# Designs tried in a protein design chat: VH-VL binders against StAR-related lipid transfer protein 5 (STARD5). Part 24

Target 1, 213 residues: StAR-related lipid transfer protein 5 (STARD5), of Bos taurus (Bovine) (a1a4m6)
Amino acid sequence: MDLATAAQVSEAVAEKMLQYRRDKSGWKICREGNGVSVSWRPSVEFPGNLYKGEGIVNGTPEQVWDCVKPLAGTLRAQWDENVNSFEIIESLTDTLLFSRTTTPSAVMKLISPRDFVDLILVRTYEDGTISSNAANVEHPSCPPNPAYVRGFNHPCGCFCEPLPGEPNKTSLVTFFQTDLSGYLPQSVVDSFFPRSMAGFYANLEKAVKKFFG
Below, E stands for the ipSAE of ESMFold2; O stands for the ipSAE of OpenDDE; V2 stands for 0.75 times the mean of E and O plus 0.25 times the DockQ between their complexes.

## First folded at step 11 (VH-VL; framework fv_tocilizumab)

Design c42 (from c15 with light chain Q55E; at its last look DockQ between E and O 0.96; V2 from the best seeds 0.00; counts 0 for: pae O 2.1 > 2)
Fold by ESMFold2, look of step 11:
Structure c42 (fold): chain C 213 residues (1-213), chain A 122 residues (1-122), chain B 107 residues (1-107)
Amino acid sequence: as target 1 above (213 residues)
Amino acid sequence: QVQLQESGPGLVRPSQTLSLTCTVSGYSISSGYSWSWVRQPPGRGLEWIGYIYYSGSTTYNPSLKSRVTMLRDTSKNQFSLRLSSVTAADTAVYYCARLEVTLYGTVYFDYWGQGSLVTVSS
Amino acid sequence: DIQMTQSPSSLSASVGDRVTITCRASQDISSYLNWYQQKPGKAPKLLIYRASSLESGVPSRFSGSGSGTDFTFTISSLQPEDIATYYCQQSYSTPYTFGQGTKVEIK
């Protein structure tokens, strides 16, 4: 995919992400505790759910971003139990790239390993917020691989937001909208994402302390 | 609901500039999509010329880039094509078309004008 | 530029026949390929996008398959209204390019 085509695709994904961030209606809380809430609504992109995570992380925005960024130098695979590997397949710019992410088995091996191929855009905003914006694409270097079930990300990512007056805290808003594909019981899918998102925030808190003290 | 209509001269002399306008109804050209020109010489295949993105940036076919300019007039909901230094090889039906670019990298032309034949002859 | 080669350039078939058109890309384009129908004197009309997805309102006798470099378009049972020229078009990278077309006629 050339830069002109990828720029259009990724800008549309980023605008969709902003729409999710700004829309306060239609969200149902499905898990809440320890300063973190997970909400959902039906996806308009596929027959599944869009999930929103909201929480405050004890760390500067730069520290938190280094742990979650879908870019070169990320710490994500070192601490995230749902990310086995993160590979940059092709960079078009330093903030627009193609990636392949693999996941481990989950839920007592009911969910076999998946791989995801995404186009990723990173944006910076006037208030210092940094967002990641991703959605699935195909890439010739990443054909379907029998070792994995190919999953499909619909517009997803995060907003890593400074908290005014609180330089050592970060507001992290996450959006997940993932088709795991394959033959999975609906109840397994519906329980997996809220649990994983709550665990993500807990593990991120530990990771920030581990890497930045 | 979305409709595109080409307008402009049907005859252009060699070495002059071909100029066409596409008028769009049912959608604002500054609100989304890419707005494209595609041409088809009589009895031959289709050639993409370029597009103007809804935010204003342009991308042109490299084979024509030195001779092509696209502009828009958002107040009239129009976009235009200028092709300089024309020859008989530029004789074609010129279509304007809307280019859909999905969130997943799928790209296609979903709405087309009816086409305007432009003949280049002395 | 990504070159698209269609085969055949023309064909004649009887009503009810299965018609197959192939399209080959000069490089791997994943599944980013579309098929258009153009009837005489009309603009092209999108039939299939992303190699195999049928556009809304298009009859189910039309189908597409393939990925990478080799793609196939099929009309399962040719109808008189299917007389047209058919084009493949890669949409992986600019410049977006079309095959030379396949003219389909009734015997």
Scores: ipSAE 0.758, ipTM 0.877, lowest interface PAE 0.9, mean pLDDT 93
Fold by OpenDDE, look of step 11:
Structure c42 (fold): chain C 213 residues (1-213), chain A 122 residues (1-122), chain B 107 residues (1-107)
Amino acid sequence: as target 1 above (213 residues)
Amino acid sequence: QVQLQESGPGLVRPSQTLSLTCTVSGYSISSGYSWSWVRQPPGRGLEWIGYIYYSGSTTYNPSLKSRVTMLRDTSKNQFSLRLSSVTAADTAVYYCARLEVTLYGTVYFDYWGQGSLVTVSS
Amino acid sequence: DIQMTQSPSSLSASVGDRVTITCRASQDISSYLNWYQQKPGKAPKLLIYRASSLESGVPSRFSGSGSGTDFTFTISSLQPEDIATYYCQQSYSTPYTFGQGTKVEIK
């Protein structure tokens, strides 16, 4: 996929993410605690659910971003228990790249390791918001590996939003709608994501404190 | 229903500029998608010329880039093709088409005009 | 540019026959390949996208398969209305390129 096509794709993904961010309807809270709220609604992109995480993280938007940005050589793999590695397959620009993400087994090994190939766009907004915008793609340099079940991220990402008057806090909104593929009971999938997302925020808080506190 | 219709002169003299317009109905060209031109010389295959994105950005076939200009008129829901310095090799049926680019990188031409024959001749 | 090579350039088959067209890309294009049908005097019509996805409204006798560099287009049971030239098209990178076409005729 060349730059021109990838740019269009990523723009569409970013727009979709903004739509999710702006749409306040249809969300059902499935977990709430420790300042984090996880909601879900049926996805329109695939026969699964779209999950939304909302929480305030202690740290500047830049600090939080540095912890969550899904890029190789970053902090994410050091603290996120659901990530083994980020690999850059191809970098098109400073903000547009193809990546492979690998995950460990989860849910007492019920979910075998997955890998995800995504086109990722990093976007910065005028208000200081930093976002990641990702969706699955195919890439010739990253064919399926039998050691991993290839999963598929439908448009997903995060918004690191500044809080007015609170420069050391960040409103972090995350969206996930992932097809884990494989032979998994839906009940397992449905229970996995809310817990995973809640854990993500909890661990992120610790990470920011560890790295920047 | 989305419909595309090419319009313009069917005869162009060598070294002049070929100009075509595609009128789109059933969908606003400023609302989404890419809007493309594809040509087909008589008895030959298809050649992608370029597209104009719904935001207005353009991408051209490198082989034609120096001679191609695509514009849009959102008020008329039209987009146009200009091909300068034409020769007999530019004689073809010219199609306008809608190009979809999905969230996952899938790209295809899903709606086409009926085509307009443009002959380059003295 | 990515070159698309179709085979054969033309074929003639009987009604009801299974027809197979192949398309080879000069580079790995993953599954980013489309198939079009063009009847005489008409614009191309999208039949298959993403190598194997059937476009809405297209009869199920049409199918596509393949990934990487080698792709196949199949008509499971050739019908009279299927007389046309078929084109593969890579959508992996610009410039988007088409195969030279395969003319399908009925015996």
Scores: ipSAE 0.258, ipTM 0.765, lowest interface PAE 2.1, mean pLDDT 94
ESMFold2 (binder alone), look of step 11: mean pLDDT 93; pTM 0.941

Design c43 (from c37 with light chain R50K; at its last look DockQ between E and O 0.94; V2 from the best seeds 0.84)
Fold by ESMFold2, look of step 11:
Structure c43 (fold): chain C 213 residues (1-213), chain A 122 residues (1-122), chain B 107 residues (1-107)
Amino acid sequence: as target 1 above (213 residues)
Amino acid sequence: QVQLQESGPGLVRPSQTLSLTCTVSGYSISSGYSWSWVRQPPGRGLEWIGYIYYRGSTTYNPSLKSRVTMLRDTSKNQFSLRLSSVTAADTAVYYCARLEVTLYGTVYFDYWGQGSLVTVSS
Amino acid sequence: DIQMTQSPSSLSASVGDRVTITCRASQDISSYLNWYQQKPGKAPKLLIYKASSLESGVPSRFSGSGSGTDFTFTISSLQPEDIATYYCQQSYSTPYTFGQGTKVEIK
């Protein structure tokens, strides 16, 4: 994919992410506790759900970003229990790239390991917010791999937001809408994402403390 | 619903500039998509010329880039093609077309004009 | 530029026959390939996108397959209204390029 085409695709994904971030209606809380909430609504992209996570993380926006960024030098695979590996396949710019992510088995091995191939754009906003914006694409260097079930991310990522007056705290808003593919009971899928998202915030808090004190 | 219509001279003299306009109805050209020109010499295949992105940037086929300019007039909902220094080899049916781009990198031409034959001859 | 080589250049077949057209890309384009139908005097019409996905309203006798460099377009049972020229087009990278076309006729 050339830079002009990828820029157009990724811009459209980022605009979807902004739309999700700005839309306060239609969300139903499915999990709440320990300063984290997970909400959902039906996806318009596929027959499944769009999930939103919201939480405050004790760490500067830069520290939190270093733990979650889908870019070179990320710490993500070192602490995120749902990321077994993160590989940059091709960089078009420092903030626009193709990645392959692998996941471990989950839910007592009911969910086999998946791999995901995504086009990723990172944006920076005037207020210091940094967002990641991803959706599935194909890439010639990443054909289907027999060891994995190929999953498909619909527009997803996060907003890593400074809190006014709180330089050592960060608001992290996350969005996931993932087609895991394969034969899976819907009730298993619907319980997995909210639980994983809540665990993500707890593990991120620990990771920021571990890596940055 | 969305409609594209080419307009412009059907005959152009060699060495002159070919100029065509595409009028779009049913969608604002500044609201999305890429707006493209594709040509087809008589009895021959299709050649993509370029597009103008809804935000205004342009991408041209490198084989024609030195001779091609695309512009838009958003007040008239039109985009245009200028091809300079034409020869008989530029005789073709010229189509304007909308380039649909999905969130997943799939790209195709979904709406086409009827086509306008432009003959380069004295 | 990515070159698209289409075969055959033309073919004749009877109503009800299975028709197969192939398209080869000069480099790996994953599944980013489209198929268009063009009837005489008309603009091209999209039939298949992303190698195998059928555009809405297109009859199910049309299908596509392939990935990488080798792609196939099939009409399972040729109908009189399918007389046209068919083009493949890669959409992986600009400049977007077309095959030279396959003219399909009834004998």
Scores: ipSAE 0.725, ipTM 0.870, lowest interface PAE 1.1, mean pLDDT 93
Fold by OpenDDE, look of step 11:
Structure c43 (fold): chain C 213 residues (1-213), chain A 122 residues (1-122), chain B 107 residues (1-107)
Amino acid sequence: as target 1 above (213 residues)
Amino acid sequence: QVQLQESGPGLVRPSQTLSLTCTVSGYSISSGYSWSWVRQPPGRGLEWIGYIYYRGSTTYNPSLKSRVTMLRDTSKNQFSLRLSSVTAADTAVYYCARLEVTLYGTVYFDYWGQGSLVTVSS
Amino acid sequence: DIQMTQSPSSLSASVGDRVTITCRASQDISSYLNWYQQKPGKAPKLLIYKASSLESGVPSRFSGSGSGTDFTFTISSLQPEDIATYYCQQSYSTPYTFGQGTKVEIK
C-alpha cells in the first residue's frame, strides 16, 4: 500500500476514533474498579462489540504514551500480557506504519494465539493529546501464519490526554473492537475483553511506575 | 443516489489543453471519498488518471503527472480534469468516478459517469 | 507500476456455461483486487471488490477468488446479459492499474 492510500485509510480511521471518543451515548458499563471503567456498545463496524476503557494513569502523557505506543522496540511488549511481540512490517512515515502484533493464548488456552496486521497512525493534537489509530489491513510481507489465528482489528487505539492542572496524570481512553476470528464462543469473547482491558490499565499503572517512577 | 456526469468539449487540438468537468449529484464532494478520472482509448483498456481527495489533495498517475491538474469546485459540487499538451494518444472516453477507500485499505470505483469522448485532432 | 495480466483476452461460451477469467499481478497485492463489468458503450460497473466480496446488487452468479498474485473471476452460469468486457483492477497501490480486459461473448 502506497503512502497516498495509507494516508487516506489512516485518516479515516483516526476520524472514526474521534467519533468514538466524542460519542457519549449508548455505552454500558461492564466493569468498574480501581479507577478504571470499561464500557461497551454494539459495534457498527462488525457483528461484535466496541469496548471503551477509561482511566486516569499516574504519569505524564508522554510517559504513558511511551508505555502504550504500539511501536517496535518500545515498552509495550515488556509489560502488556496480551502482547508477545510487536514488529514493524513497513514504515511509511515516522507516524504511519504497518505492524504485526502477536498475542499469547488466553482464557486458559481457550483462545489460541492470534496475530494482527494493522495500519497504525500516531497523531498528536494541539491540546497535547497523543493517540494511536489502528485498523486491520493486509500486507504482502505478512501473510497468515498457521501458528497464529489471524485476528482483525476494527478501528481501535487510545487517547493519552493531558489533565489540566495535573501534569503527572494522564487520562487514558482506549477503544477496542476486535474480531478474534476462529471458533470461539461469543460468551468467551464477551468476557475476555472487559477483563483484558481492566488488566491492561492495572498493568500499565505498574509499568509507568516501574519505568518512570 | 449518487450520480456523476462528465461535460466538456469533445474535440481538442494537438498541444492544447483538454478540460473536463464532472458534476456530482446526490452527494457532496466535500463530505467524503476521492473523486477520480479514468480514461479509455477507443477499443483499449482503462487507464487511471488520478483523483482529488475530498479534502483537496491530489494524486496523479505518474505517467501523466506532469500534464494533469485536478481541481474541485465545492460550491458547484464539481471536480475537473485538465490535461495539457495533448496528442492523438490522449483520444479516449474520459470517465469521472467516485473512489472509495475503506477503513481497511480496500479501494474501488463504485460510481461512474457515462463517459465523455474527447478526440484530439487538428 | 503493477501490471495486471488477464487471461483469456476473449472467450465465447454458451448460456448456462461456467466462465472463468484469471488475472495475474506482477507483484503480491494481497487481496486488493477488484473486478469490473463493462458493457458496450457503458461505463465500467463494479462487481467484486477485495478479491471476493460481491458488490451490493450484483447477482450471486458472479464470484471472485484468489490472493497474492493470482486471481480468478467466475460466472457460474453465463447469461445473455453478461455479454461484456471484464476487467481486473489492483487497488494495492497507485497508480491503480487495470488488466487488459476479457471480452465475453455468447455462442
Scores: ipSAE 0.896, ipTM 0.943, lowest interface PAE 0.5, mean pLDDT 96
ESMFold2 (binder alone), look of step 11: mean pLDDT 93; pTM 0.944

Design k01 (from c15 with heavy chain L103S Y104S, light chain Y32S Y92S; at its last look DockQ between E and O 0.78; V2 from the best seeds 0.00; counts 0 for: pae O 7.5 > 2)
Fold by ESMFold2, look of step 11:
Structure k01 (fold): chain C 213 residues (1-213), chain A 122 residues (1-122), chain B 107 residues (1-107)
Amino acid sequence: as target 1 above (213 residues)
Amino acid sequence: QVQLQESGPGLVRPSQTLSLTCTVSGYSISSGYSWSWVRQPPGRGLEWIGYIYYSGSTTYNPSLKSRVTMLRDTSKNQFSLRLSSVTAADTAVYYCARLEVTSSGTVYFDYWGQGSLVTVSS
Amino acid sequence: DIQMTQSPSSLSASVGDRVTITCRASQDISSSLNWYQQKPGKAPKLLIYRASSLQSGVPSRFSGSGSGTDFTFTISSLQPEDIATYYCQQSSSTPYTFGQGTKVEIK
C-alpha cells in the first residue's frame, strides 16, 4: 500500500470514527459502573457489534495519550493486560503507520491469542482532542502466523479529549468492533468486550498514576 | 443513483491542450471518494491518468504528471482533466470514474462515465 | 510501477465451459486486485474486488482467487452475454495499473 492509498483509506476510517463519536442515538448500555459506561449497537461493518466505552480518567490529556497512543514510545504494552505486544511494521508519516498487535489468551483460554495488522492514523483537533483511528489491513511483512489467530479490526480507536475547566482530567471515549475469527460462542464474545473495556479504564487510571503521579 | 458524464471536444490538434469535464449527479464530489480519469487508446488497454480526492488534493500517473492538471468546480459538481502538449499517442477514449476508497481498505472503480473519444490529429 | 500480466490474451470457448484467466503482478500486492468486464463500445464494469469479493449484482458464475502475485479469474459456466474483454487491475499502489486484457469469444 503506498502513502497516497493509505492516506485515503485511513481518512475514511477517521471519518467513520467521528460519525460514531457524534451519533448520540442507537446505543444500548451493557455495562456501567465505577465511572465507566460501555454501550453497544450492531456493526454496519461486519456481523457483530460496535462497542463504545466512556469514562473520565484522572490525568491530563497528554498523560493519558502517552499511555494509549498507538505510536512509537507508547506505554500501552507495559500496563494493558489485553496487549501482549505492539510492533510498528512501517511508518508512512509520524501519524500514519502499519502495526501488528498480539493479544494473550482470554476467557479461560476460550479466546486463543490473536494478532492484528492495522493501518493507524492519529489526528489532532483544534480543541486539543487527539484520536487514534485504526482498521485492519494486509501487509506483505505480516503474513499469517500459526501461533496466532488473525483477527480483523473494523474502524476502532479512541478520542482523548480535554475536559473544559478540568486540566487534570481527561474524557476518554473508545470504540471497538473486532472480528476475532475462529469459532467463538456469541455469549462469550458479548461478555468479553464490555468486561475488558471496563478493565481497560481501571488499569489506565493506575497506569497514569504510576507513570506520571 | 450516481452517474458520471464526460463532455468536451472530440478533436484536438497536436501540441494543443486536451480538456474534458466530468459532470457528476447523485453524489457531491466534495463529500467523498476520489474522482478519476482513465483512458483507453482504440483497440488497446486501460491507463489510469489520476484522481482528485474529495478534499481537493490530486495524484497523477507519473508517466503523465508533467502534462496533467485536474481541477474541480464544486458549485457545478464537476471535475476536469487538462492534458497539455498532446500527440497522436494521446488519442483514446477518456473515461471519468469514481474510485471507491472505504474504511475496509477497498479501492476500485465502481461507477464509470460512458467515455468520450478524443482524436489528436492535424 | 507494478506491471500486470494477463494470460491468455484471447480465448475461445463454448457455452457452458469453464473459463480461466490468470493475472500476475510484478510484485506483492496482497489481495488488492480487481477484475473488470468490458463489452465493445462500453465502459468497464467491476465484477470482483479484493481478489475474490463479488460486486453487488454480479452473477455467481464469476469468481476470483489469489493473493500476493498470482491471481485467477473464473467463469464457471460461460454464457453468451459473457463475450467481452476482461481486465485485472491492481489497487495496492499508485499508479494503479491494468493488465493488457483477455478477449473472450464463443466458438
Scores: ipSAE 0.234, ipTM 0.732, lowest interface PAE 5.5, mean pLDDT 91
Fold by OpenDDE, look of step 11:
Structure k01 (fold): chain C 213 residues (1-213), chain A 122 residues (1-122), chain B 107 residues (1-107)
Amino acid sequence: as target 1 above (213 residues)
Amino acid sequence: QVQLQESGPGLVRPSQTLSLTCTVSGYSISSGYSWSWVRQPPGRGLEWIGYIYYSGSTTYNPSLKSRVTMLRDTSKNQFSLRLSSVTAADTAVYYCARLEVTSSGTVYFDYWGQGSLVTVSS
Amino acid sequence: DIQMTQSPSSLSASVGDRVTITCRASQDISSSLNWYQQKPGKAPKLLIYRASSLQSGVPSRFSGSGSGTDFTFTISSLQPEDIATYYCQQSSSTPYTFGQGTKVEIK
């Protein structure tokens, strides 16, 4: 995939993310607590669900972003229990790159380790919002590895949004619609994501405090 | 439903500039997708010329890049092709088309205009 | 540029026959291959995208397969309305390029 095509694809993903962010219809709350709300609706991208996380994180948008950005050499792998590593496969620009993410086994080893190959676009909006916009792609330099089940992220990412009058707080909205692939009971998948997302926010809060507090 | 329609002069003299406009209906060109030009010389195959993204960025075929300019007029929901320094080799049916780009990386032309013949002749 | 080579350049078959067209890319294009149908005097029409995905509204007698460099387009049962020139097109990288086309006629 050349730069021009990658730019188009990533822009399309970013627009999809914005659509998710703006669309308030059809969401069903599946988990709520500790200032975090997780909701879901059927995905139009694959025969699965789109999950939305919403919560306020103590920390500036930049601090929160530094913790959540799914890039190599970032803090994410240090605190996110669902991430083992981020690898940059190819960097096209400062904000557009191909990455490989690996995850540990989860749910009492019912979910074996996964890897994800994504095209990621980082965007900064006029209002100060910082977002990651990712979707699965194939990359010749990163074929499937038998040590991992290749998963597939459909358009996913996060929005680190400033809060007016609250410079040390961030509205973090996350979207996940991941095909974990493999043979997994749907019940396992359905229970995994809400818990994982809630845990993500909880651990993120701790991480921001640890790294920037 | 999305519809595309080419318009412009059917005859251009050598060394002059070929100009075509594509009018899109049923969808705002500023709302998404890429908007492309493809040409087909008589009795020959198809050649991609370039596209203008809904955001305004352009990408041209390297073989034509030095002569191609694509613009858009969002107020009219139109995008245009200009091809400078034309020769007989530029005689072709010119199609405007919508280029779909999916989040998975799939790219294809899903809607086409009916085409406009442009003949380069003295 | 990626070159697309179709085979055959033309064919004639009877109604109901199975028709197969091949397309070869000069390099690996994964599944970034589309098939178009162009009837005389008309614009190309998308039939298959991403090597094997059938475009909405396209009859199921059309299909595509392949990956990497070799691709196949198939009409399971040729119909009179299928008289056209068919083109493969790669979208792996710009410039997007088309095959030279395969003219399909009915005996």
Scores: ipSAE 0.015, ipTM 0.568, lowest interface PAE 7.5, mean pLDDT 93
ESMFold2 (binder alone), look of step 11: mean pLDDT 93; pTM 0.946

## First folded at step 12 (VH-VL; framework fv_tocilizumab)

Design c44 (from c37 with heavy chain L99F; at its last look DockQ between E and O 0.88; V2 from the best seeds 0.00; counts 0 for: pae E 2.4 > 2)
Fold by OpenDDE, look of step 12:
Structure c44 (fold): chain C 213 residues (1-213), chain A 122 residues (1-122), chain B 107 residues (1-107)
Amino acid sequence: as target 1 above (213 residues)
Amino acid sequence: QVQLQESGPGLVRPSQTLSLTCTVSGYSISSGYSWSWVRQPPGRGLEWIGYIYYRGSTTYNPSLKSRVTMLRDTSKNQFSLRLSSVTAADTAVYYCARFEVTLYGTVYFDYWGQGSLVTVSS
Amino acid sequence: DIQMTQSPSSLSASVGDRVTITCRASQDISSYLNWYQQKPGKAPKLLIYRASSLESGVPSRFSGSGSGTDFTFTISSLQPEDIATYYCQQSYSTPYTFGQGTKVEIK
């Protein structure tokens, strides 16, 4: 996929992410604790759910971003237990790239390892917000691997938002709507994501402290 | 319910500029999608010319880039094609079409005009 | 540019026959391939997108398959109204390119 096409695709994804960010209706809280709120609503992209995480992370927006940014060799693979590997398949620009993410087995091996191929756009907004905007694509250099079940990310990502008057804190909003594929009971999927998301925030907090504290 | 209609002269002289307009109904061209031109020489296949994004940016076929200009008039819900320095090789049926880009990288032309024949002749 | 080669260039079959058209890309384009139907004197009509997804309103006798460089378009039971030229189109990279077309006629 060339830059022209990828740019159009990623722009559509970014617009979708902004719509999610701005839409305050229909969310149902499914988990709340330790300053993190996880909510969900039915996805309009697939027969599954869209999950939203909201929380304040101790660290500057740049520090938090450095921990979550989707780049190879970054800190994310070191602290995020839901990520085994993250590789850049192809970089079109500094902010637009194709990636492959692999995950370990989860829920006592009920969920076998998955891999995800995504187009990712990093965007910086005027107010200082940094966002990742990702969605599933195919890439010739990354065909399905029998060692992994190919999952499918519908528009997903995060918003690292500065807090006025609080330079050492970051409002982090995350969106996930992933089709794990395979033959999984819906109940397992529905319970997995809220826990995973809450864990993400907890582990991120620790990571920021470890790397920047 | 989206409809596209090409309009413009059917005859252009060599070295002159071919100009066509596509009028869109049933959807505002400033609300979304990309708007594209595709041509087909008589008895031959299809060639993509380029598109204009609903936000105004353009992407052209490299083989035609130096001669192609696409514009839009949102007030009239129209977008246009200009092809300069035409030769006999530019004789074709010219189609305007809506170009959709999905979230997952799929792109296609889902709505087409009926086409307009443009003949380049002295 | 990515070249798309269709086979055959033309075919004639009887009503009810299974018709198969192939399209080969000069490089791996994953599943980013569309199929169009063009009837005489008409504009192309989208039938299949993303190699195998049927466009809304298109009869189920039309189907597509394939990935990488080799793709197949199938009409399970040819109907008189299917007389047309069919084109594959890669949507992987600009410039978006079409196959040379396959003319389908009824015997």
Scores: ipSAE 0.871, ipTM 0.934, lowest interface PAE 0.5, mean pLDDT 95
Fold by ESMFold2, look of step 12:
Structure c44 (fold): chain C 213 residues (1-213), chain A 122 residues (1-122), chain B 107 residues (1-107)
Amino acid sequence: as target 1 above (213 residues)
Amino acid sequence: QVQLQESGPGLVRPSQTLSLTCTVSGYSISSGYSWSWVRQPPGRGLEWIGYIYYRGSTTYNPSLKSRVTMLRDTSKNQFSLRLSSVTAADTAVYYCARFEVTLYGTVYFDYWGQGSLVTVSS
Amino acid sequence: DIQMTQSPSSLSASVGDRVTITCRASQDISSYLNWYQQKPGKAPKLLIYRASSLESGVPSRFSGSGSGTDFTFTISSLQPEDIATYYCQQSYSTPYTFGQGTKVEIK
């Protein structure tokens, strides 16, 4: 995929992400605690759910971003239990790239390791918010590998937002809608994502303290 | 319903500039999509010329880039093609077309004008 | 540029016949390939996108398959209104290139 095509495709993904961020209706809380809220609604992209995570992280937006960014130099794989590896396959610009992410087995090995091939765009906003915006694509350098079940991300990512008047805190809003593929029971899938998202925030808090505290 | 209509001269002399306008109805060209020109020499296949993104940026076929300019007039809901220094090889039916960009890398031309034959002849 | 080669250049078949057209890309384009139908004097019309997905309103007798460099387009039961030239088009990278076309006629 060339830069001209990828720029337009990734812009469409980023616009979807912004729509999700601004839409306050239709969300149902499925997990809440420790300053973190996980909500869901049916996805319009596939027969599954769109999940939203919301939480305040103790760290500057730059520190939190360094832990979550899907870019070169990220700390993400060092602390995130659901990221076994993150590989940049091809960079079109410093903020537009193709990645391959692998996940470990989960839920007592009921969920086999997955790999994901995504086109990723990073945006910066006037208020200092940084967003990541990703969705699945095919890439000739990343054909399906029998060691993994190929998963499919529908528009997903995060908004790493400054809090007015609180420079050492960050509002992190996450969205994901992931087709894990395979023959998994829907009840397993529906319980897995809220728990994983809550765990992500807890582990991120620890990671920010470890790397920047 | 979205419709596209080409307009412009059907005859252009060698070394002059070919100019075409596409008038779009049923959708605002500044609200989405990319707006493209594609040409087809008589009895031959199709060649993409370029498009203008709804936010204003342009992408051109590298083989034509040095001679191509595309502009838009959003108040008239029109976009245009200028191709300079034409030769007989530029004789073709010129189509304007809407370029759909969907998620996951899926892109295609979904709405086309009827085409306008432009002959380059001395 | 990515070259797209179609085969055959033309064919004739009877109503009800199965028709197959192939398209080969000069490099791996994953599934980023579209098929268009063009009737004489008309603009092309999209039939299939992303190698195998049918555009809305297109009859189910049309289908596509393939990935990488080799792609096929099939009309399962040829109808009189299917007389046209068919083009494949790669949508992987600019410049977006088309095959040379396959003219389909009724015997």
Scores: ipSAE 0.546, ipTM 0.835, lowest interface PAE 2.4, mean pLDDT 92
ESMFold2 (binder alone), look of step 12: mean pLDDT 91; pTM 0.925

